# VH-VL binders against q9umr5: the designs that were tried, part 33

Target 1, 268 residues: q9umr5
Amino acid sequence: SYKPVIVVHGLFDSSYSFRHLLEYINETHPGTVVTVLDLFDGRESLRPLWEQVQGFREAVVPIMAKAPQGVHLICYSQGGLVCRALLSVMDDHNVDSFISLSSPQMGQYGDTDYLKWLFPTSMRSNLYRICYSPWGQEFSICNYWHDPHHDDLYLNASSFLALINGERDHPNATVWRKNFLRVGHLVLIGGPDDGVITPWQSSFFGFYDANETVLEMEEQLVYLRDSFGLKTLLARGAIVRCPMAGISHTAWHSNRTLYETCIEPWLS
Short names: E, the ipSAE of ESMFold2; O, the ipSAE of OpenDDE; V2, 0.75 times the mean of E and O plus 0.25 times the DockQ between their complexes.

## First folded at step 1 (VH-VL)

Design m3b (framework fv_mavrilimumab; at its last look DockQ between E and O 0.04; V2 from the best seeds 0.00; counts 0 for: pae E 7.7 > 2, placed apart)
Fold by ESMFold2, look of step 3:
Structure m3b (fold): chain C 268 residues (1-268), chain A 122 residues (1-122), chain B 111 residues (1-111)
Amino acid sequence: as target 1 above (268 residues)
Amino acid sequence: QVQLVQSGAEVKKPGASVKVSCKVSGYTLTSLSIHWVRQAPGKGLEWMGGFDPRDGETVYAQRFQGRVTMTEDTSTDTAYMELSSLRSEDTAVYYCATEYSYGFLPDAFDIWGQGTMVTVSS
Amino acid sequence: QSVLTQPPSVSGAPGQRVTISCTGSSSNIGAGYYVHWYQQLPGTAPKLLIYANSNRPSGVPDRFSGSKSGTSASLAITGLQAEDEADYYCQSYDSSLSGWVFGGGTKLTVL
């Protein structure tokens, strides 16, 4: 039968937001056990990402234990960073497909409605002053803030993204890479009309250089150094890139064509 | 502080229509999913329909399809539910409720109006 | 015929623990949709008691807890008090009906 599917939501999200995705899975893969994790909903999604990773790990352990043939992850937006960290910290995960649905995998450098709620004016060029402080790192948005004009501050202050990317030396880097590489497939989904993920190529491990020119995944130092396994996964044929235009950030999980093209084939 | 204030009790004859209002205060109607739930005396809760901003449309429970119309007047922050072809079995308290309070996209009916008794009698 | 099935009544003595079950199907709870719980005192509107399976709104005491497993959910009330005497409803979304569904309700009696 079909492997269980675990869904990890994004910032200010709920299980109802995924109602269309859940319907698509039920229609195309009847009998699939789908769990939308009910942790860190709404305002709780602002908690530090390491705190979220710890809580989500506790929730997935019993699901994975009941499914020795493996599970799939569908991880949306901020949730894709939680899931990537899970794959690194869990030496006992059995994830076949990690489906990253418009996630800021190389970070975020853009104004969004969520930033306006916390910071009422456009602040992308100045957010580094707040985010790269110990106080700022207590908020999830700052855990993946990546200012290309203050890379030295990012590398020194980031408590989450710089660590899971292996951009800073730490004692767990080798183990995290080994754990991440046990995933069967990495499915990267995103597109130019997202409107929130900035640059949108962050969903494909692309990001700005100091001139705000987007460098693709294969041009990133983390890829070239293979710091957490991207180069190895690509060489293994385990990375799937599924870009799609015309989809806004809140519509990725409610677009049937996207589901059929980019998600359905990986829900074995 | 978000509050939903409903119109007063109504007595109607079979075959008539009733239109219940739900005034939003402390927030704007355009930012809320307004749902309608009824409860016959001594009976359970029954969802009638609502507006979901993520779908962009009003959805009616199949049981009420063709008899219920839900509208909104954003200039007065007031939602309306109109039920036509009333029967004695439609005697109930009618509530408006919203998905609010525990995030920008709440997943539960947290705020309820006080209820409007509609009595259908000959 | 209810999509979500609850026992019609439960009872307990003050200070004791009671549980209220909510049994659904693959088109609602089993599809991954959350379960919410409401308390309704006589003559009042329902009040949100538990949201998203296990979360308590502000002001709800920690003696109320919720859980979900498979196609079923459960509300537990410990340290039962006289003011807990009320009707309790579970709620979820159902994809086959394209709408919200409530359980039939459970009347809790404090003896």
Scores: ipSAE 0.035, ipTM 0.604, lowest interface PAE 7.7, mean pLDDT 87
Fold by ESMFold2-Fast, scan of step 1:
Structure m3b (fold): chain C 268 residues (1-268), chain A 122 residues (1-122), chain B 111 residues (1-111)
Amino acid sequence: as target 1 above (268 residues)
Amino acid sequence: QVQLVQSGAEVKKPGASVKVSCKVSGYTLTSLSIHWVRQAPGKGLEWMGGFDPRDGETVYAQRFQGRVTMTEDTSTDTAYMELSSLRSEDTAVYYCATEYSYGFLPDAFDIWGQGTMVTVSS
Amino acid sequence: QSVLTQPPSVSGAPGQRVTISCTGSSSNIGAGYYVHWYQQLPGTAPKLLIYANSNRPSGVPDRFSGSKSGTSASLAITGLQAEDEADYYCQSYDSSLSGWVFGGGTKLTVL
């Protein structure tokens, strides 16, 4: 039988976004139990990411307990960061494939329509003033705001991403790395035409340096130091990179070719 | 869960003042932004003012400036709205409602009190 | 008058689809501020129905949906039921007034 699939949505999102994904899974893997978690929907997706991690953890525990053969995670956009943290904080997760669907794994730095929705008058160059305050860190989008021109502020103020990436020290870092390394496959999906995730290579653990030149995963200190296990996973053959052009941010979960190429092979 | 319970109906003469209370239960008042909205019989909703926790300031709608005072007693988790120099056209149901400070933009009024009818008549 | 414009009434039969519009300006909806929708059943306080343009609170069925385009927003109700008969209000924030504004309300009659 196929392993259950757990779906975690993104910013200002809900289960409705995944109706096509569920159709595709039902066609290729009939009988798969798919649970799209209806937690932190819409505006509630702005809650601090550690709060969301706690809520999603409580929801996934009974699903994982019922599936001794393991489960798969499909985590979209901001949801990919929630899933990153779940894999680190759960001592007993049994996740086989973690499918990260255009998620800003190294952070976000871009002027997008989503940001204008939340901050109509703010430009990406000025958002660091709000996001790196204690008040700003109470909002999910600021938890992964990564201004490459104010990296010292990011490292000191980020209450989520800098910690989960091992960019700033944390007492639990060794345990988080051990837990994350239990994942069977880390499937990274993203592409240049996304239009929201900036830089789009953030979905593949690449990011801007201070000159806004993108450095890929293997050039990142978090990879070189193996801070949470990326280098170990890559050496183990457990990291899958699946870039695809021509797909906008809201289409990753509803494109059949993407599903067949990047997602379907990792559902067992 | 969070609940807002308002004081009972009031009948006042023109020129008097009225003070409506709104007790917060199931959460702390300091974690909520309380707004006041009124509705004249058969008419629509009208925002009077409220507290913005993002700025730490109480803001009043232009029409009510100088007649409305909104206060909070954190020791009893109770918000108050006092409207002075009452006129017949102030006859309305007065609601308190809460806005959670979840985002950087002004947000929805999630939870509403049951309303307090204030009748101004001679 | 209201800063946000709604039709004063709309009607439909059970099972039908109705749409309620909310028209604003550049200082509110057009400035990117969220649009929220409230349902007020006869004799009751308003209840949050849709928040931040298109999101449903827990307990609101998916037959209620919201959308926003430019300076306007719309509330759509599919599979209309008798218990949907109520007044519906849109709400946004207005930067020129530095405060919240409501639409004039739309009375939905289920025939």
Scores: ipSAE 0.000, ipTM 0.409, lowest interface PAE 13.6, mean pLDDT 88
Fold by OpenDDE, second read of step 2:
Structure m3b (fold): chain C 268 residues (1-268), chain A 122 residues (1-122), chain B 111 residues (1-111)
Amino acid sequence: as target 1 above (268 residues)
Amino acid sequence: QVQLVQSGAEVKKPGASVKVSCKVSGYTLTSLSIHWVRQAPGKGLEWMGGFDPRDGETVYAQRFQGRVTMTEDTSTDTAYMELSSLRSEDTAVYYCATEYSYGFLPDAFDIWGQGTMVTVSS
Amino acid sequence: QSVLTQPPSVSGAPGQRVTISCTGSSSNIGAGYYVHWYQQLPGTAPKLLIYANSNRPSGVPDRFSGSKSGTSASLAITGLQAEDEADYYCQSYDSSLSGWVFGGGTKLTVL
C-alpha cells in the first residue's frame, strides 16, 4: 500500500485548488489516502505562521499516528514554509518525502501590484518598515519577508523565517535541526516562470545578496553553517531539486507533466 | 467534479427584481469562489461580481454596485444573484462560475453554469 | 469600451495558424496579473481554454497556446480546424477596478 499523503495549501488557498492533484494521485497511485488540510483558508492564511504551524500540527499528528510506516507531505507556496517549520518543531514526525511545491523557502522580496493590495501605501523597497514591526509580524506574508537591503532588521525582527533558518540564535536551534533532519527526502520544486515567488530561486533556497544578485543554496550562510540541516541533507543525497520552466505559480498543483516528473516519483 | 446548475429563464418588467440561483455540487460551497458574469445578446462577457478569497468578501463591479446582491446559502450549497431596478439593457444570459483556484493571484473561471436567460420587457 | 482590447474578428483556412491579441494596461496585464482565455461556441457557455497565461486545462489540444508580454497577451491556434470557429475572450484582473475584466471578444471564422 502507498503511504498517506498530506497536502498543505498556500496563501488565500483552499482544498479546491488541489482537485487535479488528487485526481493524478488517485490515477497513478490508487488506494492512496490523500488529506488536503482545509485549515486557515482564504484570508485566514494571513494569520501568523506560528499559529498556522500549531493548527496544522494538531491536524497531522493523528494522521501520522495511524501511519507508522510514514507519510508524505506536499506543501504548496506559503504552505512549504509552514511544513518546514512543522518538521522542525516535531520531534516525532514520520515524514518520508517533504515536497516543497514552489515555496518561498528562503523568503520573499517580490515587487508586484498585489503587494500594494496588501500594503496600499508601500512599495517593495519600503515594506521593511511595516513587516519588521511588531504589527507587521502578525501577518503571515511578513513572517517570511526577506529584505536583502535591511538584513539587520530581518535578523532581529523576523519572528519566523529567521528562526527556522537558524539565522538568529535561539535555544531550540539544535533541536529543530535534529527534528528536521528526520525527513527522508526534501524535494524542492519551482521554476523561472513562476511569476510570484521572487526570486524564483527562493524555492531552492537561493536568494538575493545585498546587490540583489541571486546566490544559490550552496552560497547561503544557512547552508554553509548547516544551521538547520541543508548541508547535511545534501551530503546524504536527501535533497532533490526539480526545476521546471513554463509553469505559472497557480499551475504547479494542476500540471500533469510536473506531477509525473517532480512529484509522483516520491510518492512510492 | 464540480457542477453548477442554474435556475430557469426569467421574464421581468422594468423596475422589477430578479433572483437567479446557482446550485453547487462536488465541493462544499465555502471552498469555492463563485462569480457572476452576464452576456447580452450578441455582446461580450461582463463580470458582475463574486467572492474574492483575497478580499475575504463579495466584490461587485462598480457598474452594478447598489443594484446587485450576491449571497450564499451554505446549508443548500446554493449561490444567488439578485439584480434590482431592472432595465431593458439588463436583458442577458447570466452565468455563475467558479474560480479555478484560490491562488495568490486572481485566477480563471473553469466551471460554468448553463446560464439563465433574463428578459426585461414592457 | 472593454478594458482589454481584442480584434473584433480573425479568419483563417483549415490548417493555418491564427493569433488573437489582447491588449491591456499597467493596471491589469502589466501589473503581473494572469491572462486567461475562453472559447465560446454558439449557444453555449464559455469554456476555459488557457489559464494563467499559458497553461492548458485537461482536454484542450496543444495546438492552442497562450503567451504574455508586457501589457499584452496572445492566443495562438495552429492547425486550424472547422470546430475552432467560435468567439474567444481574454480575461484578467484589474487592480484599479478591483475586479475581473474581459476583452471585447474575437470572432474566429474558419474559411
Scores: ipSAE 0.828, ipTM 0.917, lowest interface PAE 0.7, mean pLDDT 95
ESMFold2 (binder alone), look of step 3: mean pLDDT 90; pTM 0.935
OpenDDE, look of step 3: ipSAE 0.026; ipTM 0.584

Design m3c (framework fv_mavrilimumab)
Fold by ESMFold2-Fast, scan of step 1:
Structure m3c (fold): chain C 268 residues (1-268), chain A 125 residues (1-125), chain B 111 residues (1-111)
Amino acid sequence: as target 1 above (268 residues)
Amino acid sequence: QVQLVQSGAEVKKPGASVKVSCKVSGYTLTSLSIHWVRQAPGKGLEWMGGFDPRDGETVYAQRFQGRVTMTEDTSTDTAYMELSSLRSEDTAVYYCATSQYYDSSGYLPYYMDVWGQGTMVTVSS
Amino acid sequence: QSVLTQPPSVSGAPGQRVTISCTGSSSNIGAGYYVHWYQQLPGTAPKLLIYANSNRPSGVPDRFSGSKSGTSASLAITGLQAEDEADYYCQSYDSSLSGWVFGGGTKLTVL
């Protein structure tokens, strides 16, 4: 039998967004128990990410307890950051495959319709003024806003991403790293035609330098310092990179070829 | 909002143990990371260790390893630091301090925001 | 001994600028760990003055600022006032010791 699958949605999403993903899983892995968590739906997805982590943690504990053989996580967009934190704060998780579906793992720096809805007069160059304030850090999207031109402010004001990436110190960093390293596989999915995640290489732990030149994961201090275990996981053979062109941000969970190539092989 | 109130001054003989208390008010002890820092007369601050009661994790500075024990009683919101095998060089003011960085869903202790008033421990020959 | 090195004393006149250095190594400040600063007035407990390299808590005047470069950090105080006479301590995390470390402290005298 197949391990249960837990799905965590993204910004302004709900469980309904994953109906095609569930169909694909049923076709290739019949009998799989799939739980799509209906927490922080719609506008509630704007709540601070640490608040979402707590709520999702409470929801996944009984599911993991009932599956001693392990579970898989499929975490979409912003949900991938929630899952990153879950794997670090849970000292008893039994996650086999963590499938990160177009998530801004190193942060976001791009003008999108989502940001214009929230901050209609702001451009990406100005959002650091809002996001790196105490008020701004009460919104999930600001928790992973990573302005490469104001890296000092990002490092000091980010209440979430800088901490889980080990870019800012924390007394529990050693335990968080130990917990994260229990994951069986880290499956990273993303692509150049996403149109929302900027830079798209953020889904693979790449990001802009101060000149907006993308540096890949292996050039990041986070990786070089092995701050939460990326270097160790890569050496273990546990990191899978699955880039795919031609897929827009809202299509990652509904593209059959993407599913068959990048997701299906990791759902044991 | 958070306040730390420590127990009163102690005078101890060499070889004895001392147990200093730190009462937390304005917050629950389980939501805080309590650290212990000492300061000998006319000297600087020295971190002794810290306890995160949420995770049950305690880290002691190497020079105190084996002599210090940090515990807590969640029912009374009180943290304790016990130092054994006292020597004259242990004469110092002992502070408890806490990180109050908490953003609704997680506990994020990383700097010492609120300090107790200090407890003078004198070890006399 | 102190893992982080501070000058034992600095002095300045009212209205002057002073800078207090905090020198670490590759296992603490040089490893990217944040630096926090504390002010201790005579006979009182320390008070948080600067956190995470350069941030001020509510109630700390903007005359106080922090910075970090390489393996070192600095606390700058502009427009010195008599009430600034105190001991100042830097603090960071040290990965080789697996614990928090303080500087030796700097006594500021306002002449």
Scores: ipSAE 0.000, ipTM 0.380, lowest interface PAE 16.9, mean pLDDT 86
Fold by OpenDDE, second read of step 2:
Structure m3c (fold): chain C 268 residues (1-268), chain A 125 residues (1-125), chain B 111 residues (1-111)
Amino acid sequence: as target 1 above (268 residues)
Amino acid sequence: QVQLVQSGAEVKKPGASVKVSCKVSGYTLTSLSIHWVRQAPGKGLEWMGGFDPRDGETVYAQRFQGRVTMTEDTSTDTAYMELSSLRSEDTAVYYCATSQYYDSSGYLPYYMDVWGQGTMVTVSS
Amino acid sequence: QSVLTQPPSVSGAPGQRVTISCTGSSSNIGAGYYVHWYQQLPGTAPKLLIYANSNRPSGVPDRFSGSKSGTSASLAITGLQAEDEADYYCQSYDSSLSGWVFGGGTKLTVL
């Protein structure tokens, strides 16, 4: 039998967004128990990511307990960060495949519609003024805002991304790394035509340097220092990178070709 | 880039009121938070109050509550500070300054990165 | 007097390092509020020098640095130059006053 699949949605999403994905899984892996977690939907997805992590943890623990052979996680967009944090804080998770579906794993630094909605008068260059504050960090978006021009503020103020990345020292860094490394495979999915994740390489742990040149995962300090286990995972062949062009952000979970190429192989 | 241009020097009698203007350019006034700071001759800077975009209201320093009124005319991108019941101690250079984003909670880095040139207000008999 | 306490004056010779302290309390700096620094040259409006404890705006030389620890902040100027002669103010927020607060200012004299 197939391992259960747990789906975590993204910003402003709901379980309804994954109706096509469910169809694909049912067709190709009949009998798979798929659970799309209907937590923090819509505007509630703006709540602090650590709060979301706790909520999702409570939801997945019973599922994992019923699946001693392991489960698969499909985590979309913001959900990918939630899942990564989830796997970092859980010392007893049994996740086989962690599929990060177009997630800003290395953060976000771009003007998007949801940013304009929240901050109509803001440009990405000014968001540090809001995001890197205790007040700003109450919003999920700010939890993974990564301003390459204000690294000091990011490192000191980011209450989520900087911590799960191990970029800022904290007492749980070693344990979180150990926990995260329990994952069987880390499947990173994204692409250049996403239009939301900025830079799109963030889905592969690439990101801007101070000159806004995109550096790849292997050039990132978090990798070089193996701060949360990326280098170790890569060394053991546990990281899969699946880039795909021609897919917009809102289509990653509803594209059959993408599913067959990047998702399905890891649901066995 | 944001620029703030203030009205000219004022000379007032004790008990009178003064209204200083601050015209904003480069950005719309609604995109900015205007604050007012004064400095008596040879003295330090003193925050008087400013607009809180989160609450959509102006916050005043306790010292000036009831005596100062800060308003904005969005049609002309001009902010105003009116101080009533003037005293000799109110003789100072009054500055408008802006920070694009801040919260009344004070946890935002709300600094004043753009300043007007200042308006000298002299209160004398 | 001022909610944030600064030394009234500091001095240094060209090329030296000077430090200006800004001492607050548990209701401002100690509460975690950001500290900002302003430079005011004689006869001019204040200019933002350091924001959010340690960040330099564009155009501010790296010889200016800010730090914060506990209930205090500090502005350091290395390689002191004649043009650095000015008044310097720290600024933060005070929860007990529900308002912005400035230090009393420090006059820096370059000898």
Scores: ipSAE 0.000, ipTM 0.500, lowest interface PAE 12.0, mean pLDDT 91

